# VHH binders against o26223, part 309

Target 1, 191 residues: o26223
Amino acid sequence: MKLLWTSQHIKVTVHIDGKVSKMDVLEAIKTRRSIRKYQDREVPEELIDKILDAAMCGPSAVDERPWHFIVVRNREMLEKIPEVHPYGAMVKDAPVAIIVCCDSSLEKIPGFWVQDCSIASQNILLAAHSLGLGAVWTGVYPLEDRVEGIRRLFSIPEHVIPFSVIPLGYPAENPGTRDLFDPDRIHLEKW
Below, E stands for the ipSAE of ESMFold2; O stands for the ipSAE of OpenDDE; V2 stands for 0.75 times the mean of E and O plus 0.25 times the DockQ between their complexes.

## First folded at step 21 (VHH)

Design Z51 (framework vhh_7nfr_2; at its last look DockQ between E and O 0.45; V2 from the best seeds 0.00; counts 0 for: pae E 3.2 > 2)
Fold by OpenDDE, look of step 21:
Structure Z51 (fold): chain B 191 residues (1-191), chain A 125 residues (1-125)
Amino acid sequence: as target 1 above (191 residues)
Amino acid sequence: QVQLQESGGGLVQPGGSLRLSCAASGFTFSRYDMSWVRQAPGEGREWVSYITYGGKDTWYADSVKGRFTIARDNVKNTLYLLMDSLKSDDTAVYYCARDAFDLYSEHGSSPFDYWGQGTQVTVSS
């Protein structure tokens, strides 16, 4: 049984008038996919700035904002990330990666930093997608080998915890859309 | 070429012990997480155990927790599964698998990219 991948071509209508038609938030959420193949094209700094701005706009527990971001463009460093991240193979092919970290000294409520950094990471993905970039969330925390590997590689201090590595670039693949809605996961008033 | 070769399987009585080995070649073994997966007759593949590339983190299925121990020797490029207190329900072909686990996978793809041929473990009285 040949699973016919019906490539529904999401027509990204690039309106000709140079105005990047602003993707609405629901469209961004619904159409976002993990992108692991990238064009041989540099990502402008302006786009990274916008992405990082978005990353910092999410809520955090008691407004603790524990996140830090390492922007990595150095090819040698990008090529080393797969050595400490088994699923990080695509990072070497990306023009840039963002490492999301938590400064534990900024934590106000214990344990919520994971949620905070997750929100930041998701905002990076959504922002990237809305800007015409592809990205993928590669998990670092809580796997100790990955945490320590990334820490060592980037000389991250002990009180700072690397959380995720997110490679970004112009997409060289189109995975299509998916429907993840499951009404069985919705409970009304009680379980 | 990536190769994984399991060994150490056999017939054992209930309550017995076995040690499985997986010899890895054709890739940098120390850079990859590894898993053991088993398949019993008529059953689907069951994830048994996981170990990170540095060996600092391990995971076990509930069915084997407390009885099995996963380990690795990165110098010898070898993955191990120590199986104690074996039960009849542990009867299966055991596979060594290179982990390509995407924690945020959207593709529904196998978390493994390479498998060995498997080694038969039979627990019988």
Scores: ipSAE 0.480, ipTM 0.790, lowest interface PAE 0.9, mean pLDDT 90
Fold by ESMFold2, look of step 21:
Structure Z51 (fold): chain B 191 residues (1-191), chain A 125 residues (1-125)
Amino acid sequence: as target 1 above (191 residues)
Amino acid sequence: QVQLQESGGGLVQPGGSLRLSCAASGFTFSRYDMSWVRQAPGEGREWVSYITYGGKDTWYADSVKGRFTIARDNVKNTLYLLMDSLKSDDTAVYYCARDAFDLYSEHGSSPFDYWGQGTQVTVSS
């Protein structure tokens, strides 16, 4: 909420233009599900911008921020992704996909980019969910077949590593909420 | 109709070798990751090895690492398991299995949607 003040001592509250998420962060985390069925409905550029802004808000090793994102809307390219990703069939039906990549020339400490790009990928899933979209993380790295296939398809240079492919759109399914809490996974003070 | 047919099992002495084959039909074999899974008498099924659809990536259970080699021939639609330095603990029925879901799947506890009938491997004196 933006607060505005006037010289006449009138205090008002102004709703800031732009999408404001009303979903509690814990609710978003608990209710996000992998969505593989999408409506035939475009996703506005503004929502993609908000999702990528959220992706870049994550922490990274030594603030190296090694991530790059390829936004794919071209129908012919989306239809080719399943040719190089055996479990990416839903991508051909998505209005848009985001490819999360690491630019290894941005690494400051070798070997931490996987954590960095994982954080960005999860933020994409949560942000999409909070905006009323559905998404799924399809894995690329560390499988050489998938890395090579995606790199070739999108002309990604050798020093850039495709990490994940995330198709998204307005959901056409509702898998429901899961209860996954397991107290046996919690250890106090030591193992 | 997906079909997976294992062969090449048998009786072998400790320290011996066997080569298992799995003939695949009814699907585009070269588009699927594949695994070997085994089941010893009275035990649950144990994952043994995994290979990606193009054959570039392989993984092994700790119990067989260094002794077993998974391979595939996408022209012949055949999955292989070369087993060396066999031990009595390797006695089991060995199954060829097709991987159904991506690594981050939320659909269930089993990553496999089709199984072969199995081939018996027995390691004895």
Scores: ipSAE 0.338, ipTM 0.690, lowest interface PAE 3.2, mean pLDDT 88
ESMFold2 (binder alone), look of step 21: mean pLDDT 80; pTM 0.805

Design Z52 (framework vhh_7nfr_2; at its last look DockQ between E and O 0.68; V2 from the best seeds 0.00; counts 0 for: pae E 6.5 > 2)
Fold by ESMFold2, look of step 21:
Structure Z52 (fold): chain B 191 residues (1-191), chain A 122 residues (1-122)
Amino acid sequence: as target 1 above (191 residues)
Amino acid sequence: QVQLQESGGGLVQPGGSLRLSCAASGFTFSRYDMSWVRQAPGEGREWVSYITYGGKDTWYADSVKGRFTIARDNVKNTLYLLMDSLKSDDTAVYYCARDAFDLYSEHPFDYWGQGTQVTVSS
């Protein structure tokens, strides 16, 4: 079982259980919520592949693409994450987690990798949501305790920086949508 | 059973100092990030300061930055807030809160203490 990459995947549509899933991008953005409770149900590898493909579609500073992803499905490893990331308690209940990392050796312009990895992380959340999954961004960087803990647990080398841990699975909660638009945050022409 | 108990509040003059303490029990304190949160009369709760479980990272609300210091003692299971240069706007009930969720979550705390009153009288 391997990820297949061809030019014919430009407009990829996943077929799961014989059904085609699609969601408008604005709908995905407006309805995505942080999900911390998951069904006891495995996530197909194909969905993880599509999510990571989406993660890598984000722009990056001077196209440096500094990101790397660790996919964690091993039950024993998922259960250890809360030992070094106390707010990853939901991770032990998730069927899978994705760790977004920066490989500093890939930086072309220093200091922009945080933006790059943030874009990739948000794309993971949106892609998961569009595929019927729930996810949450748990912060690692810039918290030194968490960075050190995750690096040790996953044997991440010194030049690679764990940025976020994103558990995901089929949701077991539905918090609904929020209306967060605030026109006072919009400034025309000047501050 | 998770228990958080604040102490060290009181009446203080503007420009004065206080040290708040929060005794934690019923959980592995050194495995949890902690916050101080305050509630002024008639207002919602306002986050004040945050410290990671190992103590390496601290953050402060802009309103208290440079005046307050959060600290923890993982041997004594105690969280502290050192408050200097107090202003009337700092008058509030101060709560010790256990961070249950990531800083990026909508619902960051699962346990709160009873609170300790800080009153800064001009």
Scores: ipSAE 0.060, ipTM 0.548, lowest interface PAE 6.5, mean pLDDT 87
Fold by OpenDDE, look of step 21:
Structure Z52 (fold): chain B 191 residues (1-191), chain A 122 residues (1-122)
Amino acid sequence: as target 1 above (191 residues)
Amino acid sequence: QVQLQESGGGLVQPGGSLRLSCAASGFTFSRYDMSWVRQAPGEGREWVSYITYGGKDTWYADSVKGRFTIARDNVKNTLYLLMDSLKSDDTAVYYCARDAFDLYSEHPFDYWGQGTQVTVSS
């Protein structure tokens, strides 16, 4: 019995009209895509606030909450990011970017800050998508050139580690849906 | 116009060494991550090595780790691949590629050279 995977084309109708479409969490996760093309349209501060609120709602090791966020709207700064982040070419076209950072002085258990900042970054992506925005996670850490480049560009102190750069904007592309489910990656009870 | 030109390939015996070069022009070389990719006969393209734009970080495929060294000279706009302890399985056309997209994308490279043939045979 060939399980006909009916690719239900969930038409994520991104209501462009600023109305927060009620998207359930599973739908947001399943339909989220990396968006690298943006409309020539500003993102309201209210939406950024909601996204940042979501970014801070994730768990962290022993509740250390080591994350900081730099919100970048300055066009000159956005245009400079690709100079130190080769995979961040789309940042120059975005109306806003969020840089997720770790304050190492807040870390309670060594090494877990990567998980904490990853959770925060993913929440940014999901929140953005649920609000009708497009975003993409561009990795900074652990590549030293990128870390140092972003640090220098934004005058980030040595004890603070830039982790990711996430450009955001109203989507100007629709990559479609994808199915990433792989049963071979599921192990029952043991490997 | 972006140009990448590989050189340094040739015939070498097993256990031998080669140094490949890639001359870059038509763009700011020092702002781009770079990779080496190879394609053996009848096989798909295999990612071999990666280096960040500043040269501080490098990556190697398991198949070449400990034998190959990627390097770059941003003043000379040149990418290098030092290949030691060459094996027959290293026989392939070697390409330098400019990294322009997400490493997780289907097409992380936007420009390629014409390639240089490396043949490892006794």
Scores: ipSAE 0.353, ipTM 0.722, lowest interface PAE 1.2, mean pLDDT 89
ESMFold2 (binder alone), look of step 21: mean pLDDT 82; pTM 0.828

Design Z53 (framework vhh_7nfr_2; at its last look DockQ between E and O 0.62; V2 from the best seeds 0.00; counts 0 for: pae E 2.3 > 2)
Fold by ESMFold2, look of step 21:
Structure Z53 (fold): chain B 191 residues (1-191), chain A 124 residues (1-124)
Amino acid sequence: as target 1 above (191 residues)
Amino acid sequence: QVQLQESGGGLVQPGGSLRLSCAASGFTFSRYDMSWVRQAPGEGREWVSWISYGGKDTWYADSVKGRFTIARDNVKNTLYLLMDSLKSDDTAVYYCARDAFDLYGEFDSPFDYWGQGTQVTVSS
């Protein structure tokens, strides 16, 4: 958005159209990578809102939608995450992190909340990527030390289960695309 | 400087027991997950067991489940492997390794620091 707009001599530019251009869903899925290095640049609340809207669009067991999200921007809190998460070092360097949680009081069928929160977590990664952000899913559940540590740090009540911590920001790295398709994992009609 | 030093290996009869120790220094031990890894003569390295930074979570390779117990003492900065019902297949150099593992992080390597190893030999 620099001074090119203020000087005029241009009408509608490709740069403006490129910023609002939609990413194909298959492209987003194939090109998303774990991003652990972020620019020193704030992520607007509007983008977080879009990401969380996408997170809540996922299917869930019997439509129970057990997910809750904690948005963490406070630098002091982000810097404490490594105290309770062995590999949360990049989280302290992120401008924002999203903690995906399950509210067990919303379960309608026991035991499927893990799938439900996994769907929401993956949607966060894809939505962030489609908006030009990078993210990484750092694991919490089912590791008891991490669950207890994150619950304690963020004052999460006992009936709510922290599932994942997802730092995100504008990427400062590009690890490239991987080709992971393996036809031997595909079984026709039976095993 | 990160240092990991294994001890407690030796020669033992089949069915016997050993306790391996790994003294850690140069980092905040209580904030890292840790593993034991072994390497038999002429073979690649095989992961044996893992323990979370607080000790509440443990995982074991199928080959050692029910026979080995991983433990840690975060006051003494020491990792342990209690080995029972030892078999000839357990003969290897055992390494203490600092785990770079994260569940979904797409990591290139599971370990970033290794000890020098301690020899365990199970022989009649």
Scores: ipSAE 0.509, ipTM 0.811, lowest interface PAE 2.1, mean pLDDT 88
Fold by OpenDDE, look of step 21:
Structure Z53 (fold): chain B 191 residues (1-191), chain A 124 residues (1-124)
Amino acid sequence: as target 1 above (191 residues)
Amino acid sequence: QVQLQESGGGLVQPGGSLRLSCAASGFTFSRYDMSWVRQAPGEGREWVSWISYGGKDTWYADSVKGRFTIARDNVKNTLYLLMDSLKSDDTAVYYCARDAFDLYGEFDSPFDYWGQGTQVTVSS
């Protein structure tokens, strides 16, 4: 059975007049893809600010908001990230990356910071997509080599845990959309 | 050119031990996670073990946990698999693979390069 990948070309109609057409929430979620190829084009600071604003809008356990963000634009640093993150090869080609971190001193309930930082990371991806950018979530925590590598590279304090590295840029690829709906994963009233 | 070459396979009795090696060349070995994958006759490929680029993180399939040990020497550009308490069910071709798996990625394959494999046969 040849799974016909129907590449539905999501026409991101970038309206010429610089007004990024606002995607609705469901459209953003359903059409978002990991983007690992980027144009040789800078991302405006205004867009990064919007993305970071979105990153901080998610819920957190007992409103602990443990997240911190390192915005990396320095080319030398971007090129070094793949040295400590084997799956971060695309970071060197991105104009900017966001490192999501947890300040453990802000944690109120143990262990929920992973959920908090995951929500923040996902919001970054969705916001980027809605703004016409491509991004990908590269995992750092809980792998010790990656955590320590990123910590060392960016001089992150011991009480701060790097969680994810998210490169961002204007997309130079279009992977299409996926149908990930699986009714077998839905249980009514009981397992 | 990326090259991976497995060695150390052979015929052993149940309960025996083997050490597999994988010689890597053509890339910066110390920057890549590595895996062992095996394929038994008539079966699909089974992910056996994984090790991070620095060697601090490891993973094992339940079928080999407690018996196999993955290790690496980044100076020698070599990946190892120490196999103890071998069973007949461990009979397979063993491949070393360079890991390209994005933990949150959308890739079709978790590996980008493979060796030719080394045969391990466990039989009385």
Scores: ipSAE 0.607, ipTM 0.826, lowest interface PAE 0.8, mean pLDDT 90
ESMFold2 (binder alone), look of step 21: mean pLDDT 81; pTM 0.819
ESMFold2, look of step 22: ipSAE 0.465; ipTM 0.786
ESMFold2 (binder alone), look of step 22: mean pLDDT 81; pTM 0.819
OpenDDE, look of step 22: ipSAE 0.463; ipTM 0.781

Design Z54 (framework vhh_7nfr_2; at its last look DockQ between E and O 0.67; V2 from the best seeds 0.00; counts 0 for: pae E 3.4 > 2, grease 25.2 > 24.2)
Fold by ESMFold2, look of step 21:
Structure Z54 (fold): chain B 191 residues (1-191), chain A 123 residues (1-123)
Amino acid sequence: as target 1 above (191 residues)
Amino acid sequence: QVQLQESGGGLVQPGGSLRLSCAASGFTFSRYDMSWVRQAPGEGREWVSYISYGGKDTWYADSVKGRFTIARDNVKNTLYLLMDSLKSDDTAVYYCARDAYDLYSEFSPFDYWGQGTQVTVSS
């Protein structure tokens, strides 16, 4: 069955600290850092659309795709997140945040939604980075205080579980790269 | 200035109990997750227990699970650790620690520590 004309891919070139590039996927994975300081510069809706498209490209348990996303640009709402998230202070300074949620009515296999939403959340971080943006994953699930607070603040229904809050914007800091490779974590054939 | 002050340590026989307290000042206590960390003689620091800022989420190291209980009073700005069924390998200096960074922070979680209180369990 073909109901025509619903999907598209848009190529974009983004300036990042004076560079015009498309980023290799291995480079993106190795160079992505959590960014908590943002320029006073709005993020175009087009970039948010690309990020969410990437978020939805991840695999999910039995293709259940349980994710929903709340895009928050309202200044008053962003400023309230630190009231219910002790480590979400940078969110009030971000031009936009994405809340990754699980709609439990979409689960086909109970309990795998955590993996599903983790994949979507990491894809958001990588896609933002590839577009010249900085982001950070602030944890919500499984902390009951945070889940309750975020659910109340954004009127999230009982069957929907807020998983992560991801503020993003054009970066105003450069924490540099990390050398985290540890060969002692690699086991050949057996432990 | 941020201050964390532990009390309630002492000398206890095996099987005994102690209640540790940590008085917090110089910051908004109710906006921070908190932990207890301990250090035995000649050893590195070992995380013991965690409590979320509202008190709804608690976690324990396997070595103390079922024996220790963490709690907080956000009105009195005080963190607690109830230690039951104490064993000789619980002998350590116990520190109250503020969790300043989120789980996905890419930093070590603790930024401020108390002076510590000695717990000694005599065989």
Scores: ipSAE 0.291, ipTM 0.681, lowest interface PAE 3.4, mean pLDDT 88
Fold by OpenDDE, look of step 21:
Structure Z54 (fold): chain B 191 residues (1-191), chain A 123 residues (1-123)
Amino acid sequence: as target 1 above (191 residues)
Amino acid sequence: QVQLQESGGGLVQPGGSLRLSCAASGFTFSRYDMSWVRQAPGEGREWVSYISYGGKDTWYADSVKGRFTIARDNVKNTLYLLMDSLKSDDTAVYYCARDAYDLYSEFSPFDYWGQGTQVTVSS
């Protein structure tokens, strides 16, 4: 009995009429995938603003909000990112990328900035997805070559730490959905 | 065409040392992270060591930590694995692999492999 994996095409009904259908939060989380192929289409500034707004809505330790964002649209710069980020090959094909950074001078409790910037990065991914865009999280920190590479490329000060590079665009692929639920990772009351 | 060619394997006694080399061609070697992977008979592939494109970042499996050293020469397009204090459990085919995919990828992190070089540790 050949179990025909019926690829349930989640019809993302992109309603053409400019009304971004409100994706609920659980749907956004469950259906989000890393997108590494993009259409030859520009992303409106309005969408980037919404994404950045979402990025800043997450919690942070003692409300330190240490994050900064570099929005990159310049083609030359996008094409240079893969030179210092081996896993960032898709960045050259994206119309825009967001670099999430930490200003260490804003950190109140040491070490929590990683959590803060992770939350911001994840919110970027979810917001992008909810808006009909594709994105992928490419890690920069804690790899020193990547941190230093991005720092040099974008003239980032020493007290500012690049954390992630997130290319965004209209998706040119559909990886489908996956179920990552694992009950073996759930412990009740005790380990 | 991307090519990776391992060399330096052989038979050694326990406690001995070997130096593996991987010659890379057909791509810009200095722009890629690289790894060593090994496969023992009857076992799956085991990630052994990682080095970033600039050589500043290195990682080692717990099984080889303190004994193996990964290095690279970007001018010579060569990856190295220095293996000291070899044990019988280190017996495997050792592969040079190019890291090409995101750490968060659902896919294999490697896109190209060499043919491998046999390392046998026996008394």
Scores: ipSAE 0.374, ipTM 0.737, lowest interface PAE 1.2, mean pLDDT 90
ESMFold2 (binder alone), look of step 21: mean pLDDT 82; pTM 0.830

Design Z55 (framework vhh_7nfr_2; at its last look DockQ between E and O 0.59; V2 from the best seeds 0.00; counts 0 for: pae E 2.8 > 2)
Fold by OpenDDE, look of step 21:
Structure Z55 (fold): chain B 191 residues (1-191), chain A 124 residues (1-124)
Amino acid sequence: as target 1 above (191 residues)
Amino acid sequence: QVQLQESGGGLVQPGGSLRLSCAASGFTFSRWDMSWVRQAPGEGREWVSYITYGGKDTWYADSVKGRFTIARDNVKNTLYLLMDSLKSDDTAVYYCARDAFDLYSEHGSPFDYWGQGTQVTVSS
């Protein structure tokens, strides 16, 4: 019995008239997929600004907001990222990447910066998806080789920790949707 | 073409030691994370150990922690697994795997290439 995975075509109707149809929050969350193939098309600065705005809207421990963002469009730099990030092969094919970093000098409560930067990174993914872009989270921290590689490549100071690299572009693939709901992971009142 | 070739397996008594090697070719070895994976008869594949491309970070399965050591020589394009205090439960085919560890992969195996494996048998 060949389980025909009916790839429900998420019609991201990018209306030609520049009005990006806004996904509702639940739709964006449920339909988001990691995208690793991109069109040969530039991403407008306006969209990057919207994504970065969203990235900064998440909560942080005691409102420390330790995140910084490096926007990378330079082709040479994008092509170098895979040299220090083994899972970053797709970055060379993306028109733009965002590197999420933590400024440790902004940290108020130790250790929560990982959560803060994770929230920022997830917001980038969701915002990108809602805008008709594809993106993928490539982990940098806590792998020391990757952290040091990205730090060296982008001349990031020692007190700033690169956390993730997120390539973005118009998607050239459609992985379909997933059902990830697992009731066994839900506990009522007690474990 | 990416190639991984394991060697160093064999028969050893409990408490003995072995050193596995994996020769890598067809790609820039120094740019890739690597893992050892094993499969015992009748069992599924078990992750054993992981090492980053620069060798700065290593991880071990609980079953081998304190006994096995993963290492690499990026000049020689070789991955190693030093196995000490071997137990009967360590009997398996050991595979070298290139780690396409997309920590956030929504797809299948975190490994994109495997060797043919080398047999390790621990028996009295």
Scores: ipSAE 0.458, ipTM 0.776, lowest interface PAE 1.0, mean pLDDT 89
Fold by ESMFold2, look of step 21:
Structure Z55 (fold): chain B 191 residues (1-191), chain A 124 residues (1-124)
Amino acid sequence: as target 1 above (191 residues)
Amino acid sequence: QVQLQESGGGLVQPGGSLRLSCAASGFTFSRWDMSWVRQAPGEGREWVSYITYGGKDTWYADSVKGRFTIARDNVKNTLYLLMDSLKSDDTAVYYCARDAFDLYSEHGSPFDYWGQGTQVTVSS
């Protein structure tokens, strides 16, 4: 049975294909890959809501939660992102993108917003993967050209800093998993 | 087809200067970050300098900081490397390269296209 959210005072859950997706967290972390090719298939708003809920579950410096998210579905806007982001070419082919931003007026301690928004961005990638979607984190901050370009394109105010652009959709590629464990990176008790 | 053609190399004395150029065609040059990479005789390729597509962000290898300047002209579709205070260690074939992957690459080589190279020789 499928239930839709009818107002902000009433929340409903939408089941994709009649089932709730479940993936072990370690499996999600180990199998997530950057996906740059997407099926011609809509991503339901309900999945985006779940992804953003997950993004906001991350810790932040002194609980400052400086993040804001722009959800982009408009084809003309998605097609313009590559004009200001060299590695955003796949965004024109994605059904949706999420722009992770910092509202600097929410910072409680200077400079920790980068870690905060990185946590939110990684949570987006993992949540998307667990829901059967593919995504990629394309970098914006700290490159001035990209920050200014994205800010202009989306009318982002001066006190808000675009951090990352994350296109996502149902994957049309399977790059496979990687074995990246390196015990030489682990130091016990001291260097 | 992406095409990158370096020029401006040559023989120069230590302490001398050279200006390398890289003519780009077959892609929208102003949308891509670019690098200079060099390969000395008998060595692997060494990254030299990087510039973002709009030219606002630049980085340099420690070995060339303060002596080399990367620049680009997005109207002429040309990348430049201004080299001052040249040393024997700078002797190499210099390539311009297009950055293939974003900051968060999960795929091999960061550069997908390279020029043919231009020889710089610094000899006493």
Scores: ipSAE 0.343, ipTM 0.713, lowest interface PAE 2.8, mean pLDDT 88
ESMFold2 (binder alone), look of step 21: mean pLDDT 80; pTM 0.808

